VH-VL binders against o60147. Designs and how they scored, part 167

Target 1, 175 residues: o60147
Amino acid sequence: MLEKNKYLYIFRHIQTNQVLLSQGNVLKKTALFQLPYPLQKPVAPNGMRPAKLRKDHWVPLLKVEFPNESMFQSVFMQLLNYRKYRSVQPLTSDLLKLPIPVRRRKIMRQEVPNTIADLADILNKEKFPENSVRLQLSDKSDSEYADWPPSVQIDSEEIKLSRGFREKTTVDEAR

## First folded at step 9 (VH-VL)

Design ea26 (framework fv_patecibart)
Fold by ESMFold2-Fast, scan of step 9:
Structure ea26 (fold): chain C 175 residues (1-175), chain A 121 residues (1-121), chain B 107 residues (1-107)
Amino acid sequence: as target 1 above (175 residues)
Amino acid sequence: QVTLKESGPTLVKPTQTLTLTCTFSGFSLSTYGVGVAWIRQPPGKALEWLAHIDWDDDKRYYPALKNRLTITKDTSKNQVVLTMTNMDPVDTATYYCARMRSYDFTGFDYWGQGTLVTVSS
Amino acid sequence: EIVLTQSPDFQSVTPKEKVTITCRASQSIGSYIHWYQQKPDQYPKLLIKYASQSFSGVPSRFSGSGSGTDFTLTINSLEAEDAATYYCQQYDSLPLTFGQGTKVEIK
């Protein structure tokens, strides 16, 4: 009913747990540019991230409803900045001691909890009204990765993975 | 709200074993990437990391003290226990437990109030 | 193990003055450093994480900067409540280590 509300849609890769952010309920191929991970050396062409988006490989992680577009834009931009900051840092010395496959798996696995923690950090810094931001998760236990401010209301109803955020998968580019 | 609280003896004699319990609320050690660490601070001195344990029972110890330290968890009770053998007067310190999250790189975001342990005859 | 050296050990500062605390690592640690504030007889509180990101609820007068081996914590305009000992801590590699601390007092 509130026409000015904006949604942030967050997807995760089924196999790698890498995360993509979207302003709409459909992933566009331009979202792929969010994915370069912080690496000391160049990775093999078919390494840590998909070469291109495929339907069926990305599922909903969570949906955030904001009371207005201004709040959405502020949070969305800050979240992108957090992700970019993480991507340009060198790997820790401890990560570099791990075998390459283990290191890749660990880095990619952390993207889901990292993104959720970053989202909560941003919302804790903003002074939004109580219960003004609504979160709906595909797995409600993922809310435990963060400490949520009073502005956030977590929906008890989970997103159904069988349909995602939309009736039909359109992650692939139109031919 | 996240809270942690240390408990255990405040006085220990040299050569005895110290056992400290950290009881927490507002988070679970069944959550991926979440852990609890023990840090100590001798009077007037710097902070020293001792050990931590995480959600999958991965245990890490300060290398110079590893033969004296044991860390365990009871996820159902929301408790982490640190045991330190062969106590010496130089081990007199305030002992803290703190939450850590490996995925957030926060280090130690919430701390207990600390418990002063004095080692003397 | 990585050694962190803070400078200065102690400073007494007039209210509203800018305070700068440095932390130097014995080897490059990227941005993997945190800063804590510890008031007398209290537990430490996280101020800055990941070299430059403020923890929730921390006043904007606190900022962190640096990368590699040299890091700085700045208090832009010192308030009376800021009298405390400040510690840096690295998490680039185990064992986790802290600096020796910098004590800040109000003149």
Scores: ipSAE 0.763, ipTM 0.883, lowest interface PAE 1.0, mean pLDDT 86
Fold by OpenDDE, second read of step 10:
Structure ea26 (fold): chain C 175 residues (1-175), chain A 121 residues (1-121), chain B 107 residues (1-107)
Amino acid sequence: as target 1 above (175 residues)
Amino acid sequence: QVTLKESGPTLVKPTQTLTLTCTFSGFSLSTYGVGVAWIRQPPGKALEWLAHIDWDDDKRYYPALKNRLTITKDTSKNQVVLTMTNMDPVDTATYYCARMRSYDFTGFDYWGQGTLVTVSS
Amino acid sequence: EIVLTQSPDFQSVTPKEKVTITCRASQSIGSYIHWYQQKPDQYPKLLIKYASQSFSGVPSRFSGSGSGTDFTLTINSLEAEDAATYYCQQYDSLPLTFGQGTKVEIK
């Protein structure tokens, strides 16, 4: 359990493609607070949050292993700040021309690539030691959303999924 | 009160395309979390989910039939349309549209009466 | 896809008797299952949601239980109006799937 403190898991919703950050491979209810309110009316319930956390509707997007918990926390907070910044930016003219549902869909579709790009940007700025950060993706093609610094070692193996779309563990394999 | 009603041809020839329309009232597909699904049931057989569409225009299809199915919505008319290509006698069934909470799949809480579609030469 | 297998396929039951219907999933689905009632020549109606929560207007004689792979719908005391086919449905993952149905008839 202590070793998991240096692991960042990023999940995406299977329908909305919304993104949640997690310390460890188990999503907590409090993770839902990461989801922002819609930019324009109508306001979705709980800021476009589901009423309850359905863990099985969130699939791993990527896993990042940091050298220590401090580095994890730094990157984690920066990712939240990047997301918050985007959420308060004015909508582009092109988006404003679209019906609200279509607009929301388009915005949600960008959360995955934006989050990946944010992570790469943050890691580029942090200047961690070479190959000190290990990145594992559920889909290797997602790594193409950004250029990665020398500090990042991309794992050749994709994240293995078990029941509930969680990373496979020894316990899961035994079932 | 929530109501749904299916409309379209009740007889289709093999290889032809089926177009069904679901007209509903008492709710809107502009409402966050709302969706409409199509479910079919061959005579004397079990229910089969085909597709659904939600307020955000997200579309999901039954994989084995995905290449044959298209679902669309007209929020202003409170309508959802399902098209199914290359119909076969095996596709003979009662077709239902139903409301669902699409964000967390809380179930099909309201249904239409269904429309029997027969595929025959 | 997740396969749901109901048992039995058919029951002929005397009024006031207890009816038990089982639904088994091909893999663990937690509690993410609904139950529907379909009377002859009618559309299906939501009966139980999330394995054990009764839908609005459902008589108290209906109850649901189970988790993981094995689920049960129980009618504590069968009424004549309960003659119908009952279906389980999973919403753990796409595609959404139903059981094959259990037909309950009154003796």
Scores: ipSAE 0.006, ipTM 0.543, lowest interface PAE 11.1, mean pLDDT 88

Design ea27 (framework fv_patecibart)
Fold by ESMFold2-Fast, scan of step 9:
Structure ea27 (fold): chain C 175 residues (1-175), chain A 121 residues (1-121), chain B 107 residues (1-107)
Amino acid sequence: as target 1 above (175 residues)
Amino acid sequence: QVTLKESGPTLVKPTQTLTLTCTFSGFSLSTYGVGVAWIRQPPGKALEWLAHIDWDDDKRYYPALKNRLTITKDTSKNQVVLTMTNMDPVDTATYYCAHTYYRDSLGFDYWGQGTLVTVSS
Amino acid sequence: EIVLTQSPDFQSVTPKEKVTITCRASQSIGSYIHWYQQKPDQYPKLLIKYASQSFSGVPSRFSGSGSGTDFTLTINSLEAEDAATYYCQQYDSLPLTFGQGTKVEIK
């Protein structure tokens, strides 16, 4: 059973720049199904479900706070739909000229700017109250990938957590 | 509009190699996340997944049949080809090709009409 | 490989009655299951994806539920056109596997 909440936690991979969306501050193994390219080589058996989640390889990209669960669900579902839309579009002729490994790396590197642009587009189309959506980034310069509507308040404090949105506890360190 | 159609021989003798071609329209196998699978169904029995190929030319096979199966694609012709060696009467089945999205579900949302392949002496 | 067992194998139902088909997995598969309808002499058609989401164009009388190892496909009011064999399919792990099928006939 998952609790409903009002936060969207967005992670990026330290090497590939791939993005994962999460309702919680800790990534679950199932979040890796969002990725078209497996993290392991040789490829995970089904390509869709990862063999293992290396939480230390995923760092915070941004945290979005919504005023209520309804707004969170609307934006979260729209972001998933934008990602699906991007996955079904034909590749540009420039990308098709590249060898498959190079093509994959270029596509993966674009996930951060694409996700930020998609989020801003969704928030610009939705008519949310002024300063009702709070955005906290790990690198504030990433906010420059898009123009933000008046509904968005960008936090002056950057996320300083290196291990996702969760610092290791004494219990985690003991294990 | 997505369409797929299987073609190939309807009668194969034991020990021969079967080659089936799936010709499709309404999508490109160069599109990110897109794949094509082959599924068969022996008369009166359940569906069996055989093989899958995706936009990146990643190939997957049913493990017990891996040494008999080869799947290839020709993106410019909108075709996927399945080759199965050393056919046996137990391989008699209707063979389908189907469209799938790799990142979404490995679910088969559009199917060809199927082609019945009979293996007998 | 993951084995999917469907129940019942066969059901003869009067029109407008509720039909329930169960699919049990040999190990937990989360919600990674799809349901297909195959009418006599036709190719299968996707009905339900991700255990509970209706595929586009599928009548509202079809619904899916369940998680883990136990899944259910429900037809809440059977129509004559629903006479078919229904299959579950898992995508938790390779190889992809299907249930043995449940045949639904109209009385």
Scores: ipSAE 0.006, ipTM 0.510, lowest interface PAE 11.2, mean pLDDT 81

Design ea28 (framework fv_patecibart)
Fold by ESMFold2-Fast, scan of step 9:
Structure ea28 (fold): chain C 175 residues (1-175), chain A 121 residues (1-121), chain B 107 residues (1-107)
Amino acid sequence: as target 1 above (175 residues)
Amino acid sequence: QVTLKESGPTLVKPTQTLTLTCTFSGFSLSTYGVGVAWIRQPPGKALEWLAHIDWDDDKRYYPALKNRLTITKDTSKNQVVLTMTNMDPVDTATYYCARIEKWYSGHFDYWGQGTLVTVSS
Amino acid sequence: EIVLTQSPDFQSVTPKEKVTITCRASQSIGSYIHWYQQKPDQYPKLLIKYASQSFSGVPSRFSGSGSGTDFTLTINSLEAEDAATYYCQQYDSLPLTFGQGTKVEIK
């Protein structure tokens, strides 16, 4: 039962509602490169570099346990592809009417429902065995953003974070 | 293709105000993260960053010159304007405008050709 | 402000030889450094970004490395068109600063 081999963790930013995907129980600094919009201007008033990952600003949205690493990798890569596809689509005319900061906030607020819907879509397309995928949600009402296939078992158990999640990340980590 | 071009006076007298305009094409300052910077280079010397403005109208200035510099943008005209007050002969330099692709990247990926501004009586 | 010191100030190098230019920061800046090439009477062009990533269209003979305070730009086989002044630039903190430049001349 290695977390990185079978578990997908999805985290939500407490202020912006942006979403990060993790191949394990630990958020790495490199996960910030998933975001089309950096969360904030530099942490220092005179800084230009991207803000360091503030782990206290991220909370678990959901955790998915797969039967094996192959299924996990397939779903994880498809989620990354869905996110990339969304990032290159033309903006709607209603969004283009908004000032850039307002537009950006509105787009970010939709990442949670969009990610949940994308996950469910992928799981509905895959032919996984009945009750083989375990889904844990921090807020069970978030399951209502999608219809889930028979392969998914929704669980109300608390999502456990590793000790490493609480440590400040100061260097880019590829693992 | 991204292009930038500087325009403004080539000769300025001491104590006068310099106004330079950067006109660009191939990108928009309404695009998230994009900015335009002004950098100068005195003859035979190194490059010096002066100011930049971002898509969200966030303005940053070289601290020692902040009281003399104003940067503004007109997104609809694809223009960024730099104003520098109380010009001195030491401000003689080639002035460039350049694009910042994303505010957090801090690199200048495309540059204008530059305009030489001479400050003399 | 962060001061960048380049070494050497000047190099005269025979074609096809390897050129190494160093840039030292007055404090640690991670990998937040970029390199520019400026040919005589021309505007600067971005060469390397984020210490080691080649900008689009840059020949493979150019490479960058380093982290912390010490950074290196390498030209593995100098061509005649590479005669230029090379500048490092940091973006760790404001104000954005450049090194004093290294002039590379063909022998």
Scores: ipSAE 0.006, ipTM 0.522, lowest interface PAE 10.8, mean pLDDT 82

Design ea29 (framework fv_patecibart)
Fold by ESMFold2-Fast, scan of step 9:
Structure ea29 (fold): chain C 175 residues (1-175), chain A 120 residues (1-120), chain B 107 residues (1-107)
Amino acid sequence: as target 1 above (175 residues)
Amino acid sequence: QVTLKESGPTLVKPTQTLTLTCTFSGFSLSTSGVGVAWIRQPPGKALEWLAHIYWDDDKRYYPALKNRLTITKDTSKNQVVLTMTNMDPVDTATYYCAHRWDEYLGFDYWGQGTLVTVSS
Amino acid sequence: EIVLTQSPDFQSVTPKEKVTITCRASQSIGSSIHWYQQKPDQYPKLLIKYASQSFSGVPSRFSGSGSGTDFTLTINSLEAEDAATYYCHQSSSLPYTFGQGTKVEIK
């Protein structure tokens, strides 16, 4: 019997490289609240900040399988805390010298390497059993953003872009 | 596994130009957010940041040395090159190259370092 | 440029005792501080990034804390292998700077 919430689904934006975390294989509109307000303009039609979730603009980055719901919740909450912590830190002088659009683009591009590094840091701090956490990436080279602990097993198969996290849905479920 | 290795001359005469090459594996400088820095350490003294280059070819130099420093990358060869002109005995130091993801992260992987002695 | 001042410069400690190293910045740097360990004739190794985040493979006895101008690296129970010089590094503004180092020796 499958335990609820043992998977962490991580998505990235196809153009901006921004990252969204999800407890399910389908992104919900509420996930947009993970994006920092200072990096986006207020809601406007076709503005920088999405007024509506464009699911076609978000692709799988990686999927993490945990042995149980408790481990999932611990890691998920810690990742959200890391993201919040980063969002309130002062910007470097290098970033402050850049025009706002260039600065925001540079910060957004860092979300993929930052999220992967944060995940690895959390997993290195947690003393999980060897090979207990399975990591599956859309692009295996993204694993190079971090050094992984013995608790992590990286799946040899990449997530296929065309199928995403919904690759196991039946015809009835794909409606 | 991320590895970096410095190469170049171990002895340089005063007024000459130093050219150091950092060759790396386990990451690509075409990857968004990736950078490579050069840091030096004179014998028995503290670490000193010299320059860095990012995936988007953004280059930064230590202000007091900027007129002497040039940093370039060859993404296809997995190499970053530092050139320092008009070497002086006070530039004697171990020179390191190091991997960096962004300004919020430290230098997470370092090369073994190469000792450059500047003397006549 | 931002000056980082470490204290103490030198500390000789009995095994299993707690070691505390401080790093003070000349101006506020938020949490953009990183800590390195350098053993004799070796390259520096990252221990703590972003004030308090442990790097991969770093023993749990190492921890970091602080924000603004005052930062601390703690070794909860010193082991013989921890004899090294420890450096703090700020990435808040250019030029990036390092502290002068704290040498930790085993009694």
Scores: ipSAE 0.000, ipTM 0.468, lowest interface PAE 15.8, mean pLDDT 80

Design ea3 (framework fv_tocilizumab)
Fold by ESMFold2-Fast, scan of step 9:
Structure ea3 (fold): chain C 175 residues (1-175), chain A 119 residues (1-119), chain B 107 residues (1-107)
Amino acid sequence: as target 1 above (175 residues)
Amino acid sequence: QVQLQESGPGLVRPSQTLSLTCTVSGYSITSDYAWSWVRQPPGRGLEWIGYISYSGSTTYNPSLKSRVTMLRDTSKNQFSLRLSSVTAADTAVYYCARELSYWEGLDYWGQGSLVTVSS
Amino acid sequence: DIQMTQSPSSLSASVGDRVTITCRASQDISSYLNWYQQKPGKAPKLLIYYTSRLHSGVPSRFSGSGSGTDFTFTISSLQPEDIATYYCQQGDTLPYTFGQGTKVEIK
């Protein structure tokens, strides 16, 4: 398996709406280093270790399929840089007036729309070939957070998995 | 404003399945948060049963996990609780509630539905 | 599971009194402690979250403090409408667990 299609798996936390990016369909503990606010207190002496990963608390947000590894690496790296940039921006005065837990929750809630907007911005700037990037969402309405370039093909079928990209624990009972 | 309302049979026979539905108005259960069930036996304290998240992921109290199922009906904006193999110990007022997060608690509650397990 | 113990189990106080309830966790829960008020025949109502943060619309006479394993809930000036049972609840570890409740009555 020398020629693998590169996929970007994006997960959302079920309670906080924080977002994690992954190259694999299963989250690794090291993905927690992406978070500016730990979900649980780290107990390492030097404070350098991330909070414990609870894999069942993270559900699919969207899956991006790239035609080759170079395109994947470019987009993935830029998306990580966008997230880093956002994490160091000063907070608005309105947010600073809120208690820390409420403030963090409001910031965390914005990670889903921000991640989608950032992804669209990167794809709009990269000028990839028409229909070369395939986007599959858990909720298609999330695609409305951004305007997508002609390089993007949005899959008509939503992701049916409630946990990870391989496990189905529950399914909506709506038509 | 957000409102939750429980519904379902108030009397269940031992060994049968207890089934309750929570109807949510003023907020979509698929937009955010977790949607929880909490019970309270007459004259006693509160016991958390479990939740179903806005995405459909479920987490159950280990003490009840083998008997509990939670489901969503997104077209009706409802979520439900099924508790199998009931006994008299399952007699309680059952509440549905919205959970903001693990550190912000349950902010909106239904009125509660008394379920009596009796032959 | 984390055990939550409240003290006292019940108390009687007069309108205008300062009321203090304590809650102890069997292990460190940091600050992930919420307080609920339950009036007879009604559902619980969230008053305080994350140890000391007042929920929207809750009167300022209610306050909370503590960390780790020892937590305190205070009503600075008891009002007639505050007669209820109060519950602490930890959100640190699943399953969430509640204290046994403290019944607050008027003398």
Scores: ipSAE 0.000, ipTM 0.467, lowest interface PAE 16.6, mean pLDDT 80

Design ea30 (framework fv_patecibart)
Fold by ESMFold2-Fast, scan of step 9:
Parts: sequence; C-alpha cells; structure tokens
Structure ea30 (fold): chain C 175 residues (1-175), chain A 121 residues (1-121), chain B 107 residues (1-107)
Amino acid sequence: as target 1 above (175 residues)
Amino acid sequence: QVTLKESGPTLVKPTQTLTLTCTFSGFSLSTSGVGVAWIRQPPGKALEWLAHIYWDDDKRYYPALKNRLTITKDTSKNQVVLTMTNMDPVDTATYYCARIDLWESGYFDYWGQGTLVTVSS
Amino acid sequence: EIVLTQSPDFQSVTPKEKVTITCRASQSIGSSIHWYQQKPDQYPKLLIKYASQSFSGVPSRFSGSGSGTDFTLTINSLEAEDAATYYCHQSSSLPYTFGQGTKVEIK
C-alpha cells in the first residue's frame, strides 16, 4: 500500500542482535534473505541457509517516518547497499584470530550499532529539509551511536512491543 | 574485475590424488561474506557441487565424497585448493571454481573457465 | 538429498517465441532456487537468484517465479544467443544439488 512506502522499520533479533529492514511494521519472511547467518540451529551441515521467520523473536529497534515515498525509497535502498558493503569488507586481523563461532557472534552483535551509524550517514549525506524525518527508537540511548543531521527529529516517545506471545509484531506509541 | 581460473593436471591415473588450484582476482578471502566453491561436470551430464570454503575458514563437503575431499585456502596468494584422493574413471569431468556471495548465501555468481580432468590408465 | 527435476529435457523453439522451463524439488525449498545458463563449451553463468531476482547484466527477457517445490524460468522472446542448456540449483540444504538440465535450441 501507499502508507507502507513512507515508513522504514528496523527490527533486532532478541538473541543474536541481527538486524532486519522492513517496509512495514510486520516482518515478511523474505526479509530473512538479508541475513548471512541462520537464526535456527542447523539441521544439516549447511548453517548458512535462510531460516524460517519467528516473529516473536524480533523486536522493533527503530522506526523512521519520511515525508514522501521517494525519500523513503532512496534511504531504504542505500541502507541495503551499506549492509551489503559491510558484509564483503575484509575482516580485521583480530577477528580472524577468533574461533569461527565466536567471530560470527561478535560480527552479529555489531549489526545494531552499524545499522544506526549507516542510517545517520545516509541522512547526513542526503541533506533533507530540517525536521522532515522523524526517528522513533525502542531505546533512546541507541541514538548515541551516531551524530544526526538537522533533518532528523528524534521522538521523545519510545517504541514498545505489545506482547511477546503475539504472532503479529506491532509498534506502540505508549511509554 | 572478478576473475577465477582453475589449474592442475589434465590427466590422472586411477587411484592417484588430484590437486586443483583456483587462482582469483578482484576479491579477497579475507573479505567478510565471500567464499569459493568447487563444482564439476562429467561430459554431457549435470553440474555437481563438491565443496566450498568461506572467508572465515568454514568448510563444507559433498557428504558422499567427504572422505576423499580436502579444501584449503591461501589468502596471501588468492588461491583455493581442492584435493581429491583415489581418483576413478567416473571422476572424469570439467572442474570449475566459483565465488559464493554470502549476503545472499548459496548461489555462484562468478565462475572460472573450467579445467577438464581425464582419469584413465 | 533434494532432487531437482527439470522439464522439458529438450526444446526446439522458433526465434521470438516464449520459452518456459520448470524445475520441481522433491521437498519444499522456499525460494532457494537459482538458474544458470551454459552455452556449448562454456562455463555456466548466473541468470536468476532466489527464484525471481535477476543477476546484474542479465537481459530483461529472462525472469523467474515460483516458491516451495515448483519453479519456472521464462524467456519471454527467444533470441539466437539464448541457445544453451539451463540448470536450476537449490541452496536450501546441503548437499547443494542441480537439475539435470534443459537444452534449448533454435529451429
């Protein structure tokens, strides 16, 4: 729908800290193709295939409201490109010294700070009008991972997940 | 530009060990999210995945051949090496190396030209 | 292991006609199907990844669709350069497997 093209939702996995981008407040299973590491323990020696979506395991990290679809599409595509670029960068010597499972967990845990930094970098580059982009976080302290441009208005109200047992993931405006 | 090229013997006797080297450019196996696979194709038949190795040294082998296969990498030389023991005439095939992009794991986006390995007495 | 069965094995097609190739998996693989083109005496080239996503540089006449067990590769208007064998490949589980191939020839 038209309304979905104005909002960007970013979700965080409660155990791995992996991040998924969504064009709406409900995660689609196709979003799992953004992940290089499986969410469920491997049944076969694969370990790298897309996992089944468990909506109860994902919580909102942040929500971005854009003034129009064009700005939303530009930022969304750039953010996907930043994530792809990060996935193919050389690993540091320190990371290469770690055992594979430890290395993967450390990389996954960095996705939240990295995604927030990437979003801020894109918004700083785009030079949108003052206060035209509204950012709402589940934890306001996560805004400190980046310096935000004048175009961004950070909402004082935090996002709240309604209930962990619900199939549908929603964004609440109540504190 | 991404390129891969296979090298190794073109003729192998039964029971001997085959060693193939994939030399690549345009990417590095020190880069996060990338891997190299070996795939073979017997004359006139379908493609068969054999093994792959990722940037983080994670190795996977075709289960029925795992006791015969070893895959290693040398990041300083931009090379991946496949060793296959106890060669048999049925192993005659064109052997390819190819890159795996782990952002969307499992597909092979760039391939080498292939090297035909004939196993005969 | 997951078996991929392609149909037809062979198709001879007049230029500009639509070509449809199917790939059926022995069990559900979601969208983890990829399509390759192999011309005679050449290496395979990626056309479509994850059932429906075109690889960079691939002509728009190639498209993919399907999910679960039934997948289709379509060439909407066959060109002479499209004479090749087409393979589907699944990455849902190890071992990765390929279909037997579909050979497309120009009439």
Scores: ipSAE 0.006, ipTM 0.515, lowest interface PAE 11.4, mean pLDDT 81

Design ea31 (framework fv_patecibart)
Fold by ESMFold2-Fast, scan of step 9:
Structure ea31 (fold): chain C 175 residues (1-175), chain A 120 residues (1-120), chain B 107 residues (1-107)
Amino acid sequence: as target 1 above (175 residues)
Amino acid sequence: QVTLKESGPTLVKPTQTLTLTCTFSGFSLSTSGVGVAWIRQPPGKALEWLAHIYWDDDKRYYPALKNRLTITKDTSKNQVVLTMTNMDPVDTATYYCAHSFEDWTYFDYWGQGTLVTVSS
Amino acid sequence: EIVLTQSPDFQSVTPKEKVTITCRASQSIGSSIHWYQQKPDQYPKLLIKYASQSFSGVPSRFSGSGSGTDFTLTINSLEAEDAATYYCHQSSSLPYTFGQGTKVEIK
């Protein structure tokens, strides 16, 4: 059972490193609309359809426990806004020199460090009470992508791995 | 080693439907990233992309010909089939199938091509 | 659709001379241009991908350059076996399009 509006789960695609945000330990098909580069081939030049949600393709990267619903909602909405902002920025000249599929893979690979950095930036800005926000990671080294404020307590235990998955998590399949 | 080979009728009458089969080896169309395209070339003219099918069954068509084209795959047989309706003499061309990997990319391996003549 | 215009349409070139073929896109396509060689009655063969990357097995005399709208294929020293039609191809936008071709003949 999911706790309502206290936990933010961040999921990572095992092959592309694309990131999905969820308000619980269950990914819903609507989360796929967060992806700027869908896992399926684009249908139209100016538009793309979301990929089918596959339970075996997404693993937890990080879970965040907030002391209350209002703090959770504030951080979650700001994180979505940061991701939207990144998706509409002009591409750098270095990226434009790369072939489109190589460019997309490079952008997708950066979603893990970018999401972690964005989360830390939001938490630094909000100045929540000391040790009020608890982070648990699947890989502790990912915490090194950012400098964390005093409000954040990083759990000494990593999210447990299972065969074929980084954690046993329920994932809703889209079809 | 990647190989592709086109097969189908070499002569088609105006208004008939053309069906071409691409049989391949050295890759699977179940492999993530893999696609197969159909490209044609009228005698003495430039190459023209017609259609593309991908590992996830996503399909793309040249917009002006979309209502005449159907591309399908049979992954178990290593085949991709192109169907083109209402053939016209201007559709006379050598038809190629070609391998691709990932989105928005080049065609690295091509079949030998099959000449299709549309005439009464 | 993106129109690719090649120049020249035809070149007759002395062996060992440098050949330059240009491809101009009707709008910016970054580096998403690819070059093919087609000898008479044969299928096209990939030479250069993403403007400047040589495909495996392609002789070092072939090179590509350019970005945005203007692209160049260069053959540094023409060999007899290089007599062919050369095509550029853009993969930046659907539909994928090809240039009209440049025919290279030996004098």
Scores: ipSAE 0.000, ipTM 0.463, lowest interface PAE 17.4, mean pLDDT 79

